# Designs tried in a protein design chat: VHH binders against RNA-binding protein 12 (RBM12). Part 18

Target 1, 78 residues: RNA-binding protein 12 (RBM12), of Homo sapiens (Human) (q9ntz6r430to507)
Amino acid sequence: FCVYLKGLPFEAENKHVIDFFKKLDIVEDSIYIAYGPNGKATGEGFVEFRNEADYKAALCRHKQYMGNRFIQVHPITK
Below, E stands for the ipSAE of ESMFold2; O stands for the ipSAE of OpenDDE; V2 stands for 0.75 times the mean of E and O plus 0.25 times the DockQ between their complexes.

## First folded at step 24 (VHH; framework vhh_8pnl_2)

Design j6 (from y1 with S56R; at its last look DockQ between E and O 0.47; V2 from the best seeds 0.00; counts 0 for: pae E 6.4 > 2, unsure alone 59.6 < 65)
Fold by ESMFold2, look of step 24:
Structure j6 (fold): chain B 78 residues (1-78), chain A 123 residues (1-123)
Amino acid sequence: as target 1 above (78 residues)
Amino acid sequence: QGQLVESGGGLVQPGGSLRLSCADAGFTFSSYAMAWYRQAPGKERELVARIDSGGRTNYADFVKGRFTISRDNAKSTLYLQMNSLKPEDTAMYYCAAYEVTWESFDRYEYDYWGQGTRVTVSA
């Protein structure tokens, strides 16, 4: 039950992703924030949820804001 | 604010180890994400390792478990432990930092850079 994130701000850390998905059960240590070759965030990330209900709720947060940026939330299959 | 100063570079044989340090006595690290970068002559600066304000680390693919980033906020010091060094690791090594906030964030640059410490790996 993984989602793909786009639009993450440069300063985004695990705590900001957790806040964006508050009240949903994420898998510990599953949060991944991508950084490019120069150490700048690419705006991409991945998160795994413990159950299908929270996964579906996470998809419903597509285009909601983290800071000043809206976040795209997309489904992933393994 | 202060300037970051790197130290610990030097000449080492392949397979050797070095420990780099980055410090500024007037710099409070606790709210900063920090990183090590390197730049070989004629090449672009590239990320080596990153540590965020909460201690989460990220490493460039070429590191392959050989380097470990850490920091001591009480001493305002960032470290890079470099093991199993290869000639291709020869470069200037820089530390960098930016402040992490909750109010609004849209940063695309580090706030501070060091002047660098040279690492040379050759037999």
Scores: ipSAE 0.054, ipTM 0.437, lowest interface PAE 6.4, mean pLDDT 78
Fold by OpenDDE, look of step 24:
Formats: sequence, C-alpha cells, structure tokens
Structure j6 (fold): chain B 78 residues (1-78), chain A 123 residues (1-123)
Amino acid sequence: as target 1 above (78 residues)
Amino acid sequence: QGQLVESGGGLVQPGGSLRLSCADAGFTFSSYAMAWYRQAPGKERELVARIDSGGRTNYADFVKGRFTISRDNAKSTLYLQMNSLKPEDTAMYYCAAYEVTWESFDRYEYDYWGQGTRVTVSA
C-alpha cells in the first residue's frame, strides 16, 4: 500500500511526512525522500502504509498542505 | 547568536582520510538540519552531505560512499568522515545549519555558516 508524494518542501524531513499522515499506520523505515545527483531534494517521495484503510485515507490527503506547500498523493504499485 | 567553527582540514595524500568537525555554539543544535558544503578554486560551492534533525542523511553523487556525515547532539558537533580522498576533493569545506520549521521550508538559505576548513589532497 504505497503512495507517491509530489511537491514536498525541499527541507522536509521524515517527521514532517509522519505528521502529514498523522494517525495513519506507516510502515517503519518506508519513508523515502528523493534526492538528485547533487544531493538536493527533488520534492518527491514515497511512503508505505500497513493496511488498506490507512492507504485509502492517505490518498484522501491529496492536495492538503504541508506547511505552505500542497502535497500531491498518488497511488502507485510497489 | 549562533556560531559554527570547522576544524580537521589539512594536507593528505590520495587515498588518505580526514575527519572534519563542526562545533556549534549558541543555538539548539538538535533542532537544526546540518550540511557540509565545499568550494574548490574557480568552482561553485556545492553540497557534499546533509543530515536532518532526525539523523537522515543524503550525499552528492561524487561522494560514492567515501564520506559519512554524522552528528552528536550531546556535543553539539557535526562530523564528516572522509575516506579514500582524491585530488578532486581539494576544497574549502564549510559547515552549514538551518532550523527546520514550517516557515523555513523552501528558503534555500542556511541560518549559520562556518568560516571553513581547507582540505588539500595531493601526492
């Protein structure tokens, strides 16, 4: 039950992703924040949820804000 | 007012190792994301490694597993262990810090910079 994230603040940390998906059961160590070859964040990431209900709930967080940035949440196949 | 002070630079032969340190003074170290940058003569400053407040690390591709960034919050110190050094690693190495807050997102700015420590890799 993985989702693709787009529009992440470049300084976002795992704790911000966890907070964004508050009350949802995230698989431990599943949060991936993408970085380019220069070592800087691309604004993209991935996260896995432990159950289908939380996965569906996570998709409903699409276009909600992380700070002052809205986050796109898209379904993906692992 | 915070301050960062780098140390540990020096002259080393190719294949050698150095350990850089960045000592913090005057701010809440544990709440800051930290990074090492470098600037070679005639080149732009570039990111070497970053470690966020939670300890997650990322590296530039040229690092290729040779360097390790780490932090000791109890000592308010940032480290860069550099192994298998190459002549192209010769540069001034800078420590940088920024407080991770909702307001700090997308600033592309660091709150603090060190004065730098010079690393020279030469046979």
Scores: ipSAE 0.166, ipTM 0.597, lowest interface PAE 2.0, mean pLDDT 90
ESMFold2 (binder alone), look of step 24: mean pLDDT 76; pTM 0.773

## First folded at step 25 (VHH)

Design i1 (from j2 with Y102W; framework vhh_8pnl_2; at its last look DockQ between E and O 0.07; V2 from the best seeds 0.00; counts 0 for: pae E 8.6 > 2, unsure alone 62.4 < 65, placed apart)
Fold by ESMFold2, look of step 25:
Structure i1 (fold): chain B 78 residues (1-78), chain A 123 residues (1-123)
Amino acid sequence: as target 1 above (78 residues)
Amino acid sequence: QGQLVESGGGLVQPGGSLRLSCADAGFTFSSYAMAWYRQAPGKERELVARIDSGGSTNYADFVKGRFTISRDNAKSTLYLQMNSLKPEDTAMYYCAAYEVTWESWDRYEYDYWGQGTRVTVSA
């Protein structure tokens, strides 16, 4: 039960992703944030949820804010 | 002062190992994201590895599992363990840090840089 994230702030860290999905049962070791050559987030990420209900709830947070950026939450597609 | 100080650089043969350290008595590491950069003569400074304030790490593709970044917040020290060193790893290595705050979400530069420690890999 995995989602793809877009729009992450440049300073985003795992704790900010956890807070964005607060009250949902995240597989914490699954959190991945892509970083560019400048050492800052590219805005993309990946998160796994432990159950289907929380996965679907995570998709409902599409376009919610993290800091001053809204976050896109997408189901995984190749 | 809030200045980072690197140590542990030196001359090493290809295939050798070296551990770099970065310390500052003047600030608390636990609120900072930190990184190692390197710059060879005539090249732009490039990221080697980063570690966020919660301990999650990310490495440049050229590292290929040879280097390990770590931190000891109790000792206010950042480390880079460098194994299987190659001549192309020869560079000045720099420690950098930025504080993780909401304002830092718009930042495009690190708050602090060290003066560098030289690593030379040559037969």
Scores: ipSAE 0.012, ipTM 0.382, lowest interface PAE 8.6, mean pLDDT 76
Fold by OpenDDE, look of step 25:
Structure i1 (fold): chain B 78 residues (1-78), chain A 123 residues (1-123)
Amino acid sequence: as target 1 above (78 residues)
Amino acid sequence: QGQLVESGGGLVQPGGSLRLSCADAGFTFSSYAMAWYRQAPGKERELVARIDSGGSTNYADFVKGRFTISRDNAKSTLYLQMNSLKPEDTAMYYCAAYEVTWESWDRYEYDYWGQGTRVTVSA
């Protein structure tokens, strides 16, 4: 049950992703924040949830804000 | 099979501007992350700018606000507006495309590359 994230703040860390998905059961060590070839964050990331209910709830967080950035949450097939 | 075709390169004086275009065919443009790369003579290919499928952008440090990457999904076209050009910007400029997936997000292996368009900045 994986989601693809867009629009992450460039300073975003795993803890920020965890906070964004409050109370949802995230698979341990499943948070990935993407960096480009230039070493800068791309604003993209991935996270896996342990169950379908939390996965669906995570999708409902689509376009909610992390700081001053709204986060796109998309389903992704692993 | 997809194809990318760059255009808009040419000779320009320092401080001048160019607008590069990259047209695609044969793949779903809107689902792909796109990028501009450049390769100067005797140098390695380097990232200039990237734009994801949602429109989020990332620029190399040397850009310093001079270039703008954008996309028109309706036209399946990628753009690079280059202002305040410098001699050191002289290079072959390439567009590239790839899909960001769980398995491929950290590999940066582009599915498609253009043939390149030459940009020459000289007084």
Scores: ipSAE 0.024, ipTM 0.343, lowest interface PAE 4.8, mean pLDDT 87
ESMFold2 (binder alone), look of step 25: mean pLDDT 76; pTM 0.773

Design i2 (from j2 with A33S N58Y; framework vhh_8pnl_2; at its last look DockQ between E and O 0.11; V2 from the best seeds 0.00; counts 0 for: pae E 16.1 > 2, unsure alone 64.3 < 65, placed apart)
Fold by ESMFold2, look of step 25:
Structure i2 (fold): chain B 78 residues (1-78), chain A 123 residues (1-123)
Amino acid sequence: as target 1 above (78 residues)
Amino acid sequence: QGQLVESGGGLVQPGGSLRLSCADAGFTFSSYSMAWYRQAPGKERELVARIDSGGSTYYADFVKGRFTISRDNAKSTLYLQMNSLKPEDTAMYYCAAYEVTYESWDRYEYDYWGQGTRVTVSA
């Protein structure tokens, strides 16, 4: 049960992703934040949830704000 | 490079309504997140409302349901419907835009600002 994140700020860390999802049951080892050549977050990330209920709740957070930036939450497909 | 042009401001009595418009001048409107800001004389500029490219909205606390931000991508126009206006709403109103693209992945500042339209609410 994985989602794709867009719009993460420069200072994004795993704790910010956890806070954004309001203590949903995240598989903590699954959090991945993409960094560009300068070491700053590119705005992309991935995270897995342990159950379908929390996964569906995470999708409902689509376009809610982290600070002054909205975060896109998309289901992952290949 | 696009430039935003605001219109629709004016003088109105308390309790009145105005609709502000912001039109693009040469950029792809549909890929931008848009916002309205305002600045009263002697005050700092403050966010009024934001709407993303997918239509999700955010409003400052002082709006309290009185204003509605919307966009019409076919007309390349951003709107702010302002109802129940109060003297405290008197300000210059600015539109702003930013784009999250592959070219600007690390940019979360507004790319473009308009020059503003004046709204005056007084008895």
Scores: ipSAE 0.000, ipTM 0.108, lowest interface PAE 16.1, mean pLDDT 72
Fold by OpenDDE, look of step 25:
Structure i2 (fold): chain B 78 residues (1-78), chain A 123 residues (1-123)
Amino acid sequence: as target 1 above (78 residues)
Amino acid sequence: QGQLVESGGGLVQPGGSLRLSCADAGFTFSSYSMAWYRQAPGKERELVARIDSGGSTYYADFVKGRFTISRDNAKSTLYLQMNSLKPEDTAMYYCAAYEVTYESWDRYEYDYWGQGTRVTVSA
């Protein structure tokens, strides 16, 4: 039950992703924040949820905001 | 289908305060991301503040801590507390909403707009 994230603040950390998905059961160490060749965050990431209900709930966080950035949450195949 | 109705606008002196309300009907308020926009005469409509369904907020740079956006899901009402108002805040203020759904992957536009409430800040 993985989702793709787009639009993350470049300063976003795992804790911010966890906060964004508050009360949803995230698989431990499943959060990935993407960085470009220059070492800067791309605003993209991935996270896995432990169950389908939380996965669906996570998808409903689509276009919710993390700071001043709205976050796209898309379903992906693991 | 929902409807948004703004209220609370009016004439106020610089430094004064107003509290705008946006009441909705006909849709599940808690699943909506909400926002306040404003449009001054001769200017483009601009975002004032946003609050998502989870309660996260964003404010435009010009707000500078003067405004607070909040929502009461039980009352299906969005608020904008405006303090330290300036003449430059004079505008028509609009409430906007879009539903955050499982299927709305490519949606960007707001589903609903209110008719607006006029705020005039003048000495």
Scores: ipSAE 0.015, ipTM 0.314, lowest interface PAE 6.8, mean pLDDT 87
ESMFold2 (binder alone), look of step 25: mean pLDDT 78; pTM 0.783

Design i3 (from j2 with A33S Y102F; framework vhh_8pnl_2; at its last look DockQ between E and O 0.05; V2 from the best seeds 0.00; counts 0 for: pae O 12.0 > 2, unsure alone 64.7 < 65, placed apart)
Fold by OpenDDE, look of step 25:
Structure i3 (fold): chain B 78 residues (1-78), chain A 123 residues (1-123)
Amino acid sequence: as target 1 above (78 residues)
Amino acid sequence: QGQLVESGGGLVQPGGSLRLSCADAGFTFSSYSMAWYRQAPGKERELVARIDSGGSTNYADFVKGRFTISRDNAKSTLYLQMNSLKPEDTAMYYCAAYEVTFESWDRYEYDYWGQGTRVTVSA
């Protein structure tokens, strides 16, 4: 039950992703924040949820804000 | 099929507060994304606040921290706490819902609507 994230703040950390998906059951060590060759965040990331209900709830977080950033949440195949 | 029933509307003075409720019947409440809309006389229906099945919220720009949307899954009830009400908040307020599925996760189109509850803010 994986989702793709787009639009993350460049300063976003795992804790920000966890806060964004409040109380949803995230698989341990599944959060990935993408960085480019220059070491700067690309605004993309991935996270996995433990169950289908939380996965569906996570998809509903689509178009919500993390700070001042509009976050896209998309379903993906692992 | 489900049914949504709003309550809690009424007449209030500017700066006052109201708490709207929306009770459902026939829903698996926890699997639904919910929202409050409003329609003022002569204006188009507009989104006020949204709460997804996971409890995350979004608000229209005009809310500016004055309203709080919340849900009680055990009671199958949606709420809108409205504080610091203004005359321009006068409208019919509607509860809306759609079931979250793999196909509907990005729709933001609500399949179910209540009959509405009227809120009037006037001195």
Scores: ipSAE 0.000, ipTM 0.236, lowest interface PAE 12.0, mean pLDDT 87
Fold by ESMFold2, look of step 25:
Structure i3 (fold): chain B 78 residues (1-78), chain A 123 residues (1-123)
Amino acid sequence: as target 1 above (78 residues)
Amino acid sequence: QGQLVESGGGLVQPGGSLRLSCADAGFTFSSYSMAWYRQAPGKERELVARIDSGGSTNYADFVKGRFTISRDNAKSTLYLQMNSLKPEDTAMYYCAAYEVTFESWDRYEYDYWGQGTRVTVSA
């Protein structure tokens, strides 16, 4: 039960991702925030949820805000 | 403003260990997200490990549990403990930091980069 995140601000940290999902049951160490070779965040991330109910709740947060950026939440199709 | 300075690089045999340090006395580390990057000859700079201001860590897949990133905010020092070193770990290792202010919403670069410390792993 993984989701793909897009639109993450450069300063996003694991704690901000956790807060964005309002304490849904995230798998420990599953939060991944992508950074490019130059050290800049790409705005992408991945996070895994422990159960289907929290995964579906996470998908419903599509286009909600982290800071002043809205976050896209997509199902992983890979 | 501050200048990050890496240290602890050197020549080591395969299977050996090194501990890299990155410091600047002028930094308030508790408000910074920090990382180690490396660049081998002929390759792009790549993330090795990242530690956020709250202490959460991310590692590149090639680390495979061999390296540990840590920070000591009281000493304003970032560390990378490298174990089970391989010849392919040979590179310049850089530390980087950015202040977590949440004021910038574009994809801003790290605020600071060190000049690097060389790690050479050879038989």
Scores: ipSAE 0.006, ipTM 0.295, lowest interface PAE 10.0, mean pLDDT 74
ESMFold2 (binder alone), look of step 25: mean pLDDT 77; pTM 0.777

Design i4 (from j2, 18 letters changed; framework vhh_7sr4_2; at its last look DockQ between E and O 0.08; V2 from the best seeds 0.00; counts 0 for: pae E 18.7 > 2, unsure alone 63.8 < 65, placed apart)
Fold by ESMFold2, look of step 25:
Structure i4 (fold): chain B 78 residues (1-78), chain A 123 residues (1-123)
Amino acid sequence: as target 1 above (78 residues)
Amino acid sequence: EVKLVESGGGLVQPGGSLRLSCAASGFTFSSYSMGWYRQTPGKQRDLVARIDSGGSTNYGDSVKGRFTISRDNTKNTVYLQMNSLKPEDTAVYYCAAYEVTYESWDRYEYDYWGQGTQVTVSS
């Protein structure tokens, strides 16, 4: 049960993703923040949830803020 | 210079339909995610609809089943077909573009915005 994140701040870290989903049971080792060759975040990320209920709740946090950025939460397409 | 120009807004009765257009210039349209947002007085801008460069769509909960986003990459235009309009859909509708490229390793901007077009749903 994985979601795709967009709009992450350049300085986003795993702890910020954990806080954004703090009421949900995430797979903390699954958190991935995409970085370019210069070490800056591209604004993309992934996170996995342990169950479907928390996955669906995570999708409801679409358009909530992390810092000053709207965060988009999307289901992953295969 | 990136430009997004909305059109097609206006006054419509409840239950009516309206199609918004957003003409884009100044960037490689086919590589961009495009979207429509709306803002009512005293509220944040809400996502209405978004369409990725690959054609995948996402809709706000309040418009699912009523609104359809589409894009025409040959005309550099994104459309929003709005059906079954309700008074609560009254808002300024903004076109937005989101860029992620391998040619830019420093992401300083995530969104470009148009000037907005007013949609009013009332009898």
Scores: ipSAE 0.000, ipTM 0.099, lowest interface PAE 18.7, mean pLDDT 70
Fold by OpenDDE, look of step 25:
Structure i4 (fold): chain B 78 residues (1-78), chain A 123 residues (1-123)
Amino acid sequence: as target 1 above (78 residues)
Amino acid sequence: EVKLVESGGGLVQPGGSLRLSCAASGFTFSSYSMGWYRQTPGKQRDLVARIDSGGSTNYGDSVKGRFTISRDNTKNTVYLQMNSLKPEDTAVYYCAAYEVTYESWDRYEYDYWGQGTQVTVSS
C-alpha cells in the first residue's frame, strides 16, 4: 500500500512525512525522499502503509498542506 | 563558536575502506540534521549521505549499499563509513549541519560547513 508524494519541501525530513500522515500506520524505513544528481531534493517521495484502511486515508490527504507546502498524494504500485 | 571538523580522509586503493568523522561543537547537535557532501574541482557539491535529527538516512545513488552514515549524539559526531571505494569517489568530503524549520525548509540553506577532508581512491 504505497503512495507517491509530490510537492514536498526541499528540506523535508522523514519526521515531517510522518507528521503529515499522523495517526496512520507507516511501514518502518519505507519513507523515501528523492534527491537529484546535485544532491537537492526533487520534492518527490514515497511511503508505504501497513494496511488498506490507512492507505485509503492517506490518499484522502491529497492536496493538504505540510506547513506552507501543497502536497499531492497519489496511488502507486510498489 | 561553531565548529565542524572532519577527519579520516586519505589515500586508499580501489576496493578499500575509509571511515570519516565529523566532530561538531558550538550548537545543539541533536537538533540538527547532518550530512556528508563531496566536491571535485570545478564541479558542484553533491550529497553523499544525510541523517536527520531522528536518525533517518538518505544516500546519493552512487554510494547506496557502499556507504553508511551514522551519528553519535553523545559525542556530537557524525560518521561516514565508506566501503568498496572506487576511483570516482575521489573528492573533498564536507560535513554539513542544518536545522530544518517550517519557515526555512524551502530555501535549502546549510547552517554550518566543515573545512573538508580529501579522499583519494587510486591504484
Scores: ipSAE 0.283, ipTM 0.672, lowest interface PAE 1.7, mean pLDDT 91
ESMFold2 (binder alone), look of step 25: mean pLDDT 78; pTM 0.785

Design i5 (from j2 with A33S Y108S; framework vhh_8pnl_2; at its last look DockQ between E and O 0.04; V2 from the best seeds 0.00; counts 0 for: pae E 18.4 > 2, unsure alone 63.5 < 65, placed apart)
Fold by OpenDDE, look of step 25:
Structure i5 (fold): chain B 78 residues (1-78), chain A 123 residues (1-123)
Amino acid sequence: as target 1 above (78 residues)
Amino acid sequence: QGQLVESGGGLVQPGGSLRLSCADAGFTFSSYSMAWYRQAPGKERELVARIDSGGSTNYADFVKGRFTISRDNAKSTLYLQMNSLKPEDTAMYYCAAYEVTYESWDRSEYDYWGQGTRVTVSA
């Protein structure tokens, strides 16, 4: 049950993703924040949820804000 | 204000090891995301490894398990254990840090940079 994230703050860390998906059960060590070859964040990431209910709830977080950034949450196949 | 000072660089043979340190002074170390960068002559500065304030790590593709980034918050020190060094790893290595907050998300640069420590890998 994986989702793709777009629009992450460039300073975002795992704890920010965890906070964004508060009360949802995230698989440990599943959070991936993407960085380009130059070492700069791309604003993209991935996270896996432990169950389908939380996965669906996570999708409902689509278009909510992390700080002042608009976050897209999309379903993906792991 | 804070300051970062790298150490541990030197000359080693291919296959050798080095342990770089980055000592912090003047800021709250534990609240900072940190990274090691390197710059070889004539090349752009590139990311080597990153460790966030929570201890999560990621590495550049060229690392391939040879390097390990770690931090000791009690000692306010960042480390880079470098094993299986190659000539292409020759570069000036820099540590960098930025404070992680919920107030500003659009920073494109680290708040602090060290002056670098030279690593030379040569037979």
Scores: ipSAE 0.020, ipTM 0.445, lowest interface PAE 4.2, mean pLDDT 88
Fold by ESMFold2, look of step 25:
Structure i5 (fold): chain B 78 residues (1-78), chain A 123 residues (1-123)
Amino acid sequence: as target 1 above (78 residues)
Amino acid sequence: QGQLVESGGGLVQPGGSLRLSCADAGFTFSSYSMAWYRQAPGKERELVARIDSGGSTNYADFVKGRFTISRDNAKSTLYLQMNSLKPEDTAMYYCAAYEVTYESWDRSEYDYWGQGTRVTVSA
């Protein structure tokens, strides 16, 4: 039950992702924030949820703000 | 370092046309996604049109085919051709841009905003 994040501030840390999805049960070790080959943040990330209900709720957070940037939340399947 | 600069706004009668331009001498447009936004007094800023670095466009519903977004990468200029203007199109028009890389392809946030150009359509 995984989502793909876009639009993260480049100063974002795992704690900011946790706060963005507060009240939802995330797998905290699954939080991933992407950096490019030059070490610059790309604005992308990845988060896994423990259950389907929280995964669906996370998709409803699409276009909500973290700091002064709004965050895209996209579904992922394997 | 670049800051976008809009031009081409003005006063026009209903049914008239204007072409807005947006330029920044400090960067090459070919790797940027760009957009036009507008804001009327007392209203929230709203998207008018978007063009990605590959040339795909998206328009707000209120445009109804009256506006055309385009870009000229050789001149580093973004355009908005506005036809059939209505009094409700009166607003400040802003251009926006962000650099598109393969890591940011889906990003809709914009890194740069212009100061705006005013468009007034008087009945």
Scores: ipSAE 0.000, ipTM 0.073, lowest interface PAE 18.4, mean pLDDT 71
ESMFold2 (binder alone), look of step 25: mean pLDDT 77; pTM 0.774

Design i6 (from i1 with A33S Y108S; framework vhh_8pnl_2; at its last look DockQ between E and O 0.07; V2 from the best seeds 0.00; counts 0 for: pae O 7.9 > 2, unsure alone 63.3 < 65, placed apart)
Fold by OpenDDE, look of step 25:
Structure i6 (fold): chain B 78 residues (1-78), chain A 123 residues (1-123)
Amino acid sequence: as target 1 above (78 residues)
Amino acid sequence: QGQLVESGGGLVQPGGSLRLSCADAGFTFSSYSMAWYRQAPGKERELVARIDSGGSTNYADFVKGRFTISRDNAKSTLYLQMNSLKPEDTAMYYCAAYEVTWESWDRSEYDYWGQGTRVTVSA
């Protein structure tokens, strides 16, 4: 039950992703924040949820805000 | 196999403007993170601007609001609007792209590079 994230603040860390998906059961060590060749975040990431209900709830967080940026949440196959 | 082709380079006076384009062929444009790099004579290649597949942008410190990176997924084209150009902006400008996947989230290089377009800023 994996989702693809777009629009993350470049300063975002795992804790920010956890807060964004507050109360949803995230698989331990499943949060991945993408970084480019220059070592800076690309604004993209991945996260896995433990069950289908939380996965569906996570998709409903689509276009909600993290800081001043709205986050796109898309279904994806691992 | 994808291919990137840059265009729009040329000779311009200081303070002038150019708009670079990077045309895509052979891959799904919308799923790629893309960037503009440049290499001046005798210098290392350096990042100018990046735009991810979601449209989020990041710029090198020397840009200082002068350049704007953008993409048109419908046209499979990447752009770099360059205003207030300076002689130190003289370089070969390259388009680069890599696909963001679960396996490639921590990639340290781009998969595709164009042949470059030359920008010369001189009075």
Scores: ipSAE 0.014, ipTM 0.282, lowest interface PAE 7.9, mean pLDDT 86
Fold by ESMFold2, look of step 25:
Structure i6 (fold): chain B 78 residues (1-78), chain A 123 residues (1-123)
Amino acid sequence: as target 1 above (78 residues)
Amino acid sequence: QGQLVESGGGLVQPGGSLRLSCADAGFTFSSYSMAWYRQAPGKERELVARIDSGGSTNYADFVKGRFTISRDNAKSTLYLQMNSLKPEDTAMYYCAAYEVTWESWDRSEYDYWGQGTRVTVSA
C-alpha cells in the first residue's frame, strides 16, 4: 500500500512526511524523499502504509499543505 | 558568524581515506539541514551526501557506500569520512547548510556555503 508524493517543499524532511500523515499507520523506514545534485528536492517522494484503510485515508489528504505548498498524493504506479 | 569552514582535504593515493570536517561556532547545528557537495573542473556542484536536522542521511549514487556523513551537534561539526578514494573523487569539497524555516521553498541555493577544501586523488 504505497503512495507517490509530489509537490514536496525543499525543506521537507522525513519527520515532516510523518507529521503530514499523522494518525495513519505508515512504514516509517519506507519514506523516500528525492534530492537533486545541488541538494534541491525534486518534489517527489514515496511512503508505504501498513493497511488499506490508512492507505485510502492518505489518498484523501491529496492537496493538503506542507509549509506553503500543497502536496499531491497518488497511488504508486511502480 | 554564518561562515562554514572546511578542513581535512589533501593529496591522497587511490584507495586511501580522508575525513573532512566543517565547523562554525556561530551555528546552532541542530536546527539545520547540512550537506557536502563537490565540484570538479568543468562540472556543476553535485551533492555528495546530506544529513537532515533529525539525523537522516542521503548519499549520491556515486558514493556506493564509500563515504559516511555524520555530525556532532555538541561540537557544531559536520564530518565526511571518505574511504576507497578514486581519482574521480578529485574535486573541491564544500559544506552547505540551510535552516528549516519554510521560507526557502524554491530556493536555488543553501543559506551558507564554505569556501571549500581541495581533495586530490592521484596515483
Scores: ipSAE 0.017, ipTM 0.394, lowest interface PAE 7.4, mean pLDDT 75
ESMFold2 (binder alone), look of step 25: mean pLDDT 76; pTM 0.771

